VHH binders against G2/M phase-specific E3 ubiquitin-protein ligase (G2E3). Designs and how they scored, part 24

Target 1, 328 residues: G2/M phase-specific E3 ubiquitin-protein ligase (G2E3), of Homo sapiens (Human) (q7l622r371to698)
Amino acid sequence: IWNSALDAFRNRNFNPSYAIEVAYVIENDNFGSEHPGSKQEFLSLLMQHLENSSLFEGSLSKNLSLNSQALKENLYYEAGKMLAISLVHGGPSPGFFSKTLFNCLVYGPENTQPILDDVSDFDVAQIIIRINTATTVADLKSIINECYNYLELIGCLRLITTLSDKYMLVKDILGYHVIQRVHTPFESFKQGLKTLGVLEKIQAYPEAFCSILCHKPESLSAKILSELFTVHTLPDVKALGFWNSYLQAVEDGKSTTTMEDILIFATGCSSIPPAGFKPTPSIECLHVDFPVGNKCNNCLAIPITNTYKEFQENMDFTIRNTLRLEKE
Key: E = the ipSAE of ESMFold2; O = the ipSAE of OpenDDE; V2 = 0.75 times the mean of E and O plus 0.25 times the DockQ between their complexes.

## First folded at step 11 (VHH; framework vhh_gefurulimab)

Design y3 (from v2 with S31D; at its last look DockQ between E and O 0.56; V2 from the best seeds 0.00; counts 0 for: pae E 8.0 > 2)
Fold by OpenDDE, look of step 11:
Structure y3 (fold): chain B 328 residues (1-328), chain A 123 residues (1-123)
Amino acid sequence: as target 1 above (328 residues)
Amino acid sequence: EVQLVESGGGLVKPGGSLRLSCAASGFTFSDYAAAWFRQAPGKEREFVSAISSGGYTTYADSVKGRFTISRDNAKNSLYLQMNSLRAEDTAVYYCAASPDLFDWLTEHGYDYWGQGTLVTVSS
C-alpha cells in the first residue's frame, strides 16, 4: 500500500484535488481483474502505516524522527502530503502527533518548548532525568562528566556554577534533541502539509486540528453507531431491534466483537473520519443468514432472524471471520 | 472542577509496605505528568517521585529502590507503592499533576494538588 501510494502521489499526472479511486488487483488472477476498493479504507491503512513508519518516533504521541535515508528519498515531504490529502479526502484522524510537533507547526519551532515525553530515546531521556534530579553541584558535574561525549557532540556543554544551571542544560538538551535535530525533516514535512492548503488551515484553526492530529478519537459507543447508520429502506422492526440490542451488548462487553470491528466491517475504518463518511453509512435489513458489509458504499446489511440469539451469533461469526481473513 | 484525592495512608510498622492511591477528576489525567510529594512534621514539603504522561519515572534519592510510582490512565489514578518503610518516611503525602514535565522536582511545577494522606511509620 505504501509503495503504491508513493508511486501514485509522485506521478506527474497526480492532482491532489481530484477524487481518489482505489482498485485492488487480485494477485492470482491471470486476467488482472480489478475490484473497486474503499477510499477511506485505503487512507486508513495509509495513515496507520505512516504512524508506524520510521518517519516518526515515540510511543503514544509521536515526533518526527531523523532518518537520513528517508530524507534522501524525500519521504518526509511525501508524508506531509499524504496526511494533507487524507484529511481533505475523508481519511481518519491521525491522532498521533505530539503536542510539541503540533505546536511547532502552528507557532513555529522557535516558540515551542519540548518536554521530557518528547524524548523517545531511552538513553537521552535518562541523561535528562539524571541531570534534572541532581541535588548538588558536585553531582551535576559528575553526571555531566559521565555524559560528556554526548553533550559535546550536541553542543550543550556549558560551565556549571550553580545547581540551577541544570535547568538550562535540560532545556538545551531538549531543544536540540526534539527540535534542532529534526529541523530538516520538519521543514520537508511542513512543505508537504501545504498540499491543498492544509497547513494554512491547521494554523488558522489550531483548536480544531489539535483534536484531530493530537488526540485519538473517542471510543465508539452503541449510541454513536446507532446514530451513524441510517435506515434507507422499509425497516424490519424486529431486525432493527436486534441491531440495537446487539450494539448495546457489544458495548457492555457481552460479545467478543468490538464497536470498531463493526465499523471496520461496514466502512473499512476503525474510527469516524473528521470529514465524515461519504456516502453516509446505512443499514439494510435483508433476508440473509449472515450480515454483509459493503465498504465502498458504507452499507451494512443485517440479517433477519427469528431470535436475537441467532442474530448475535451470525453477526459475531461473520464479522470476526471476515476481519481475520482480511488481516491475513 | 479539578480534583485530586489521595487515599491509602495509615499506620504501618517499620519495614512494612503501603500503597497510596490518587484519584483524578475534572481534567484529562492521561495528558498530565503526576507526582508525589510529602511533608513531615516541622519540615518543608519535599519531592518523592514523579511520572510523566509517557511513563518516565524519577525518584528522590531517599526513596530509590523502595518506592514505585505508577499510573492507570483508564482509571485516572496515580499510585505509590512504598516498601521497606522507615520512620523518616512519616509524612503527609500529596498527589500533584502538571500539564508538562520540565521542572518536576519543585512544587511550582505542578498546577493541581490533593489534600494529602497521612502515612505514619512507627513501631
Scores: ipSAE 0.025, ipTM 0.379, lowest interface PAE 6.6, mean pLDDT 90
Fold by ESMFold2, look of step 11:
Structure y3 (fold): chain B 328 residues (1-328), chain A 123 residues (1-123)
Amino acid sequence: as target 1 above (328 residues)
Amino acid sequence: EVQLVESGGGLVKPGGSLRLSCAASGFTFSDYAAAWFRQAPGKEREFVSAISSGGYTTYADSVKGRFTISRDNAKNSLYLQMNSLRAEDTAVYYCAASPDLFDWLTEHGYDYWGQGTLVTVSS
């Protein structure tokens, strides 16, 4: 079942039943130490698939979506459970929650104010932007008339007497769309997170869990990646110098490749787990035209080239095309 | 220490173009909404354009179609491409940032401000 689930995840043939059954095996510690690298790979793939599933919406950071079929199939509960199991068993940092989702879990939805960037629905975002940027009461009333049916449907119609009334209107629309609309999914997801006492731990240690659960752009640096990978075997001083120059170029924005792309290419993870990687990431220099990432061993083989330009071209080409093909 | 530093201002003739830059340091710029404001001599500071951390944009009516706001989170930078410049665009242009894009048009909606860069449009 384990091998079948791994193959399905790798081939984008995600099967919720397999994922649930494997999570149950991991929860009961039946998997043991026989497959330590495979457990970490499964948990990494599970978090990746969860992040990109129809249960979540958003591009940079994720909030819950309203998916009625998933709710009927109890998938929000199972997602929370899978996340809890992954955290207890040393899985990778999920790193995709919006701060709004996190704050709802820790402080309650009634104590959380969503922001515009929590809204992934383009039409809803445009309504909020138009209301927020109205400069006269007449303009505000005109905008409200244009979206009257939507505002009535969500219970946000208000008497407009001053321009400042727009701020409460925006607050109400955000609260409905981001929080109230997904109330039932959220409660189900929260119940799943109670597995093994995980929700209680998140609520007890919010700073630590915010760094683990929440999206954090550009958290990786050239220094961090340079120090993360240990040099194995016969190092080529020139190639290693090109590698460090490449990391600096990526950090400076002089490449289309990101630090996260490099980490995913070498390890399969978009972030560094709090417990670190097992096995420890390594780098080797090979007489090869293009880099190779061995995600099972967290090993990156870099090419030995005559020029830095050739090195960068081969790195960028391979990393970007490999990650593009994996998404397709 | 938090800093926003504008650059790229100068003298241009009517119909010309300039690109303003704002370099951010001392905070995680990619988590912030950012905006441009401007202040002509003897006038109040006015909204020009804003961009959310997720890329939603808006513009004042007076600049729509002529100015383009953009950001590069890898470089912690905000940009304003100004085309078809007019004499009434002469002002000191300010970069601003806020962790919350709640009130785009009002100065009080932004926590951090630069010192400004002068743009002069004259023949």
Scores: ipSAE 0.013, ipTM 0.505, lowest interface PAE 8.0, mean pLDDT 81
ESMFold2 (binder alone), look of step 11: mean pLDDT 86; pTM 0.879

Design z1 (from x3 with S53D G54S E107K Y108H; at its last look DockQ between E and O 0.02; V2 from the best seeds 0.00; counts 0 for: pae E 15.6 > 2, placed apart)
Fold by OpenDDE, look of step 11:
Structure z1 (fold): chain B 328 residues (1-328), chain A 123 residues (1-123)
Amino acid sequence: as target 1 above (328 residues)
Amino acid sequence: EVQLVESGGGLVKPGGSLRLSCAASGFTFSSYAAAWFRQAPGKEREFVSAISDSGYRTYADSVKGRFTISRDNAKNSLYLQMNSLRAEDTAVYYCAASPDLFDWLTKHGYDYWGQGTLVTVSS
């Protein structure tokens, strides 16, 4: 997915404003058969790949990494571009930016103060902690001597005269490690984000974009999913009742299926994209025993059963098995 | 005629709660993203919360965890449940709607605006 996306997005004929069309090629098919794919599913997978790529570092919240190979391949730019395109075209909220990265984008690196949590490198973090926890000038000097080579390398060596100098030193180390070290990656990434004017919007309206970029989406609820999926066909009152009951049961933890599972089954996405779903998610009642998810149409066909128990069992069975198979 | 009419504003004590409503008319509300903005005296209008046509919700950091945005498409209504209100929440609150799928995150992207409802948080 990543390589395909790169190739597509790098194509000179690619226009980021155009609709994204996804097709899956069956590799084992001698005929090269193509099946239409879900755009939002594709974008979800792409964003997931991006988040977990070597372009970023950190755990829950991430900063840009320094990867020489990635720089050579201009991947930071591509990542920014992909992110911008994804947001506009119905991709999920990234939600993995550190506040520091976000602030750098909005207010500039020169106006951003990184924190210790921004440091994913264990050794660097330990150096900072040791410096910060020094209790005497002698201790501080000792630590500096122990870390002399590193501090010299990054240009943070300074004369220590008072214990309070440790604060400046920590600031300098953080500044270097989190911001200055990744200056080039950041600039490239930033350029990519300019695609479709996304960076400009982020900068102009940071309050609106902070949650999208720095926070994971809110948990789905029965109410949210109930509202999300609209009934377009002749409704079966009983089946719809079971659907609503099922959502409530899932919310209450009475099922091994999660709200996210349901959404993935129907749309290919585990969260509602900021740009929303197109087409609008829908539910239809079918005289089938098991539900059918159409990710391309965002349509969930629910079974018409005689009892709720049967409904729940069939839903859980199908959703779980389908998702399991897709993960394999 | 397109209209957005806010209601529910008033005086409330710190720590109190209010629920704002916005009634939409004259357009297909269900196809629009909707948002709440607020403007305090002497300050710029700021983003509070938004909800997409698909139910995606976003909040300003200042109100996250305290405010909840919701919509009822059947009633063409937008709501803002405001809990744990603070003095700094004092402002005129505006309802806005936008058909844009992405620009709804920006105040300039909203086609329709209400006249606002005043919320005063004071002891």
Scores: ipSAE 0.275, ipTM 0.686, lowest interface PAE 2.0, mean pLDDT 91
Fold by ESMFold2, look of step 11:
Structure z1 (fold): chain B 328 residues (1-328), chain A 123 residues (1-123)
Amino acid sequence: as target 1 above (328 residues)
Amino acid sequence: EVQLVESGGGLVKPGGSLRLSCAASGFTFSSYAAAWFRQAPGKEREFVSAISDSGYRTYADSVKGRFTISRDNAKNSLYLQMNSLRAEDTAVYYCAASPDLFDWLTKHGYDYWGQGTLVTVSS
């Protein structure tokens, strides 16, 4: 099932049942795995699919969605479980949680204040904006009358006597939409995160896990990748010089290849795991025409070429085409 | 000086039971994950069972339902209750401890190891 699940993910044939089965295999892979690079590639694809799934909503950072079919199929629980397994087995940082979702997990929903940016539903966001920008009690009452059915449905109808009543109304709407609406998905997701004791660790070390789980710009740099890969064999000074120049060229935007592409090619991961890689990534210099990524050992074989131009062309060609074929 | 000392090994007939103990000293045992591994002659050391610092338990498929891991942090002790023993369970059993949050499910995540205790299951 391992290789067939990877082929399905690479071909965009995502199947929750296969993902659940492979996560079970990973959960029980305690030693002797012969395919650690394949595991890392699977975990990277899994996190990508999870982030872009219907279980989450939002543009940059994600909150849970209300998806009744996903609840029926227990997919919020399985998503939490998959995320927990990925973290324990050295998978990539998810990096897509809203601060609101994170705070709900760590401090509890009752201690968390949602904000307008947590609302991805256009109509709900417009209601909140109109209420918040009302300048008279008459305007506020008019807006409330226009959205009366919605406010009645969610239990946020209130008598308006002063303009300042709008602030409590906005807080009530945010609290319902972001937190109360998704209570059942949230509790199911939270139960999945208890897998392997992960939720308890998140709650015990909130600063460390905020950096791992929450949306932040992740910019791999030439320095970071240069320091990540150790020399596996005796160095070829020219080839290593070209390698470092290539990393700088990628950072400077002089190549269509990204730092993330290079990391995926060598390790199967799109980001550096919080615990680091095992085995430690390495570079070797070979008399080959084109680079080779050994994801099982996190080893990158770079070509020995006469010119930097040849080096860059061969790196770009191989990395881009290999990753493109893996996605097709 | 960190020490992990196993005890409770011995000779037992198939279907019998043994309880292994591991006494820990020289570190804050309660903040560490702890595990049992075993090594049969001619084989790699293999995972048997682990328990996190918070009490989450994991078992290898080969022992699930027969073995039970537990810990007593007040006594700095780790235990393995082994029931329904089989000849295939014959091995040297090792106690191990890991400080890492998530690396405790692999042998590379265990920094501290005991000397081992022999369990022999034969008629």
Scores: ipSAE 0.000, ipTM 0.213, lowest interface PAE 15.6, mean pLDDT 80
ESMFold2 (binder alone), look of step 11: mean pLDDT 86; pTM 0.876

Design z2 (from x3 with S53E G54S L105F Y108H; at its last look DockQ between E and O 0.01; V2 from the best seeds 0.00; counts 0 for: pae E 15.3 > 2, placed apart)
Fold by ESMFold2, look of step 11:
Structure z2 (fold): chain B 328 residues (1-328), chain A 123 residues (1-123)
Amino acid sequence: as target 1 above (328 residues)
Amino acid sequence: EVQLVESGGGLVKPGGSLRLSCAASGFTFSSYAAAWFRQAPGKEREFVSAISESGYRTYADSVKGRFTISRDNAKNSLYLQMNSLRAEDTAVYYCAASPDLFDWFTEHGYDYWGQGTLVTVSS
């Protein structure tokens, strides 16, 4: 039953109602204890879908978006709940929160100062930049007049008497756009995170949870992946050499495949879970033409080939096409 | 221990070029906004250029078109390419960084500072 649900989820675009149903099954039936690799794959796919959903905005790190339909459907609450369930059940590090979103959860929105990088709307970012770069009171007044309708709409119009007035103005624009605009989504998301006491744990151990919730510019490396997979008892020395060369080529940007793609192909997860993988990932050298990923066992079978070029081509082809089909 | 270390300063003729570097250590540089400031003898420290975590750049009017700020997060480094140098550019140049940049143009906006590197533009 679990296998059928997971297969259906793999082959469809994110569906909030379906994701909510599966998360409920995980919470209540301890479903994943029978198939640990399948649970990890589902949780990884769930986190990927959440990160790329309309509930979040941003390019590198994510803040909550304002989505009126999602609010009406209570999807921010369900997103918080799904994230909480994933953390409790040993799911992968989400790793996509902005520091601003994280600080709002831990210290409260009123104690958090947003930054320009939190603003994904180009027009709003441009307004902030123009105000911040003004060098005279006259320039500042001119910019404010040009942005009059926007500033009036968000309640930030004010009299300007000194150049230093721009600092309060920028602070207020950031506060509105990043925090006040999404107040209702944020409170709903926060309420969902209370599931199983998770929000309280985040607030009690902020450094640990910052490391797993917040976006960090630390990528998977060739060293990390090489050390992650255990080698079966009769390895082919040349195939393992090609594997290590392939990892280095991916790290160096000499392949269209990413480290994340390799991890997803072998385990179904886009990041390494805080509790680690269960079962432990393994690598096999097989007399096959193309690699095989067994996500239930976290096993990667690599091909034995005559040349590195053939090895890389077969790896890239299979991984790319497998992941493309899983998205569709 | 948090450190910012500038290098690349020196003596250059008017119209020449220099490239300043700032090596960061002891913190996650890629999560920080970074800037260059300069201080001529007898003057207050003044803003030169800043770059946000995501790559938004700004420049003082006096250097726009001549200076280019850049960052390499893989090397934890900040750079300032200075072209068409003038005598007025003579100063000690400081690297600065902050996780929460509110004011791009003043010293109060930055938590961490380097020791400075001297740039002298002279015939």
Scores: ipSAE 0.000, ipTM 0.217, lowest interface PAE 15.3, mean pLDDT 80
Fold by OpenDDE, look of step 11:
Structure z2 (fold): chain B 328 residues (1-328), chain A 123 residues (1-123)
Amino acid sequence: as target 1 above (328 residues)
Amino acid sequence: EVQLVESGGGLVKPGGSLRLSCAASGFTFSSYAAAWFRQAPGKEREFVSAISESGYRTYADSVKGRFTISRDNAKNSLYLQMNSLRAEDTAVYYCAASPDLFDWFTEHGYDYWGQGTLVTVSS
């Protein structure tokens, strides 16, 4: 997905403002058959790849990494562009940006103060912790001597005269490691985010975008999914009742299926995109034994069964098996 | 008609300096990313430096610290200040521009090209 996306987005004929069309190539088909894919699913997978890529570092909240190969391949720029395109075209909330990274984008690196949590490198973190926890000037000097080569390399060596100097030193190390070290990646990434004017919007509406870029979406609820999927045709009252009961059961943990699983099955996304779904998600009642998810049109066909037990079993079986197969 | 015209090339001694200029016409240069490429005799064209419309700059490792790219939007001009020139810097230098930059480092990332100017570094 990543390589395909790169090739597509780097194509001269690519216009980021145009609708994204996704097609899957059936492997092992001698005819090279293609079938339509879900745009939002594609974007979800792309964002997931991006989040877990070597372009970022950290655990839950991530900062940009320093990767020389990625720089040579202009991947930071591409990542920014991909993110911008995803946001505009209905991709999921990334939600993995650190506040520091976000603040750098909005307020500038010169106006941003990183914190220890921004440091993913264990050795650097330990150095900072040791410096910060020094109790005497002698201890502080000893630590500095131990880390002399590193501090010299990053240009953070200074004369220590008082214990309070440790605060300045920590600030300097954080500034270097989190911000200055990744200056080039950041600028490239930022340039990519200018695609479709997304960076400008981020800067203009920081509160709104902070929730999108720095926070994972809230957990889905039965109420949210119930309201999200609309019924457009004459409904089977019994089936819809079972659907609502099923959602409640899933919320209550009475099923191994999760709300996210249901949403993925129907839309290809584990969360509601900031731009919403297009088309609007819908429920259909069909005289079938097992549910059918159509990710391309965000339609969930639910079975019409005689009992709720049968309904639940068929739903759970189909959803779990489908998702399992897709992960393989 | 879109045109990019390079100038400033010539013969210089090793360790010397040279400033290349590229004059753009026929389009809104300020909205374009611009770059310098070079082609040495018997070699493929290679990336030298690029500057975005916002002023972000990037350099090939081989020229980093020695070359400086800049632009003057009011004059529709791109510049390359080359210091500490080496024999291996001998090449035809090309100016390029792109309205939509997809890749900094590849030729296909740029839509418009100049005719080139020859830089010869020799003792």
Scores: ipSAE 0.000, ipTM 0.266, lowest interface PAE 12.1, mean pLDDT 91
ESMFold2 (binder alone), look of step 11: mean pLDDT 86; pTM 0.880

Design z3 (from x3 with S53D G54S L105M T106E E107K; at its last look DockQ between E and O 0.02; V2 from the best seeds 0.00; counts 0 for: pae E 25.3 > 2, placed apart)
Fold by ESMFold2, look of step 11:
Structure z3 (fold): chain B 328 residues (1-328), chain A 123 residues (1-123)
Amino acid sequence: as target 1 above (328 residues)
Amino acid sequence: EVQLVESGGGLVKPGGSLRLSCAASGFTFSSYAAAWFRQAPGKEREFVSAISDSGYRTYADSVKGRFTISRDNAKNSLYLQMNSLRAEDTAVYYCAASPDLFDWMEKYGYDYWGQGTLVTVSS
């Protein structure tokens, strides 16, 4: 059974129902305990397939799609079941849910407000943007007239008397498109997640499961970056102090530069690989006017300045201009 | 039950070599980061070397160029080749493992520890 499931997946003829049967056998026969590497490999491939399946939409974080064929074949239920079984058996963190999908599971759809970033349909996103950018009631009414058939179809057609009515209209469109449109898929997926009591655990411990289920932009902190760069020479104590203060200022939003900008400047990467960088990132304190990023060596040369203000200004100036030119 | 068992410690003269081994059981060793720490008499436990599940290695400055960490996932084993040993390397050496690679150089970043093996460098 195990080899048959792996072979089917490798040939892209993978059937979710067959995978559930194999996972059920693993649960009851302790197969995974005998071959833990094979279980982890299977669960990893299963989660990768689930993330990239037609059941989900979105580029970074995923919401459920409306797939009528998958709904008829009960695949949303099976997907929820697969995910629940994978979590119980110590499978990899899925890490692809949107916060909106997660909040719907934990707090309910009626208590969840979708955002524009949840909308993967370009035409729907454009409608929302046009409505939100209207500056007069006349402009808003004109946009609504252009979209009349769509708004009537989704049940969001409303009388407009003031410009602020656009905010309720946008809220209603988002609620329909992201939540109401996929209500049946969501309920089916939710029922699958009840397998082995997993949904109840997610609802009981939302902070822990958010970290497991939700897509995370790389979260860089002052402590993480401070510890990432090793000091290989006797440092200028003042310059190193300014560096640590600068990282705190960036984290606190007191600089135009982001943590990601600093990492890109020094290494060329916007995120830290799980195993770290090769070579190990390092900091040098040099008598230079402006910082230098050596992306080949992951080395950051920071300026020795008389004041923190001068340090921050030189860091922000160089990093911003360097990354601006690289993105043109 | 998770176990880490060190071996290979002993008495060696300055400039000599030893190879430490750590046998792991009760978990999927190949998916874990693994490390060596040491504790000299009267001192706090300090980082020596670590190796990720993918083979990335890091070393304390005091042992770079003299010590080499390696792993054999088929044998669930971690190794530390110690060359050019000095009296200051005298310590109890501990094997450690963690599923997460957050703070490789901090003892609090590791979930599992062995009982240690004594290395004595003495003329």
Scores: ipSAE 0.000, ipTM 0.078, lowest interface PAE 25.3, mean pLDDT 78
Fold by OpenDDE, look of step 11:
Structure z3 (fold): chain B 328 residues (1-328), chain A 123 residues (1-123)
Amino acid sequence: as target 1 above (328 residues)
Amino acid sequence: EVQLVESGGGLVKPGGSLRLSCAASGFTFSSYAAAWFRQAPGKEREFVSAISDSGYRTYADSVKGRFTISRDNAKNSLYLQMNSLRAEDTAVYYCAASPDLFDWMEKYGYDYWGQGTLVTVSS
């Protein structure tokens, strides 16, 4: 997915403002048959790849890494571009940016103060912790001597005269490691984010975009999904009742299926994208035994059953099995 | 004529709750993203929350966990449930609408704004 995306986005004929069309090639088909894919599913997978790529470092909240190969391949720029395109075209909320990374984008690196949590490197974190927890000047000097080569390398060596100097030293180390070290990656990434004017929007409305970039999406609820999926056809009243009951049951933990599972089954996404779904998600009542999810049109066909128990069982069975197979 | 009319503002004690409403008319509300903004005295207007046409919700950090945005398309209405109100939440709250969440920033600046409703949080 990543390589395909890169090739596509780097294509001279690619226009980021145009609609994204996704097609899957059936593997092992001698005819190279293609079938239409879900755009939002594709973007979801792409964002997931990006989040877990070597371009970022950290656990829950991530900063840009320093990867020389990635720089050579201009991947930081591409990542920024991909993110911008994804947001505009219906991708999920990334939600994995550190506050520091976000603040650098909005307010500038020179106006951003990193914190210890921004340090994913264990050794560097330990150095900072040791320095910060020093109780005497002698201890501090000892620690500095132990870490002399590192501090010299990063240009953070300074004369220690008082214990309070440890604060400046920590600040300097954090500044270097989190911000200055990744200056080039950041600039490239930032340039990519300018695609479709996304960076400008981020900077103009940081409160709104902080939620999108720095926070994982809120949990789905029965109410949210109920409102998300609209009924367009003459509804089967009983089936719709079962649907609503099912959503409630799922919310209450009475099913092994999750709200996210339902959304993935229907749309290919585990969360509602900031740009929304296109087309609008819909529910159809069909005289079938098992539900059908159409990720391309965001349509969930629910079965018409005689009992709720049967409805729930069929829903759970189909959703779980489908998702399991897709993960394999 | 496009109209957004806010209601529900008033005086409330710290820790209290209010629910704001915004009634939309003159356009297909269900196809629009909607948002709440607020402006405190002497401060710039700031983003509070937004909800897309598909139900995506976003919140400013300052209100996250306390405020809930919702919409009723059948009633052409936008809501903001405000819980655990603080003195710093005192402001005029404005409703805004845009065709999409990403374009609201330009469009919210002019014709798609309500007149606002005053929320005062005071002991």
Scores: ipSAE 0.125, ipTM 0.596, lowest interface PAE 2.6, mean pLDDT 90
ESMFold2 (binder alone), look of step 11: mean pLDDT 87; pTM 0.886

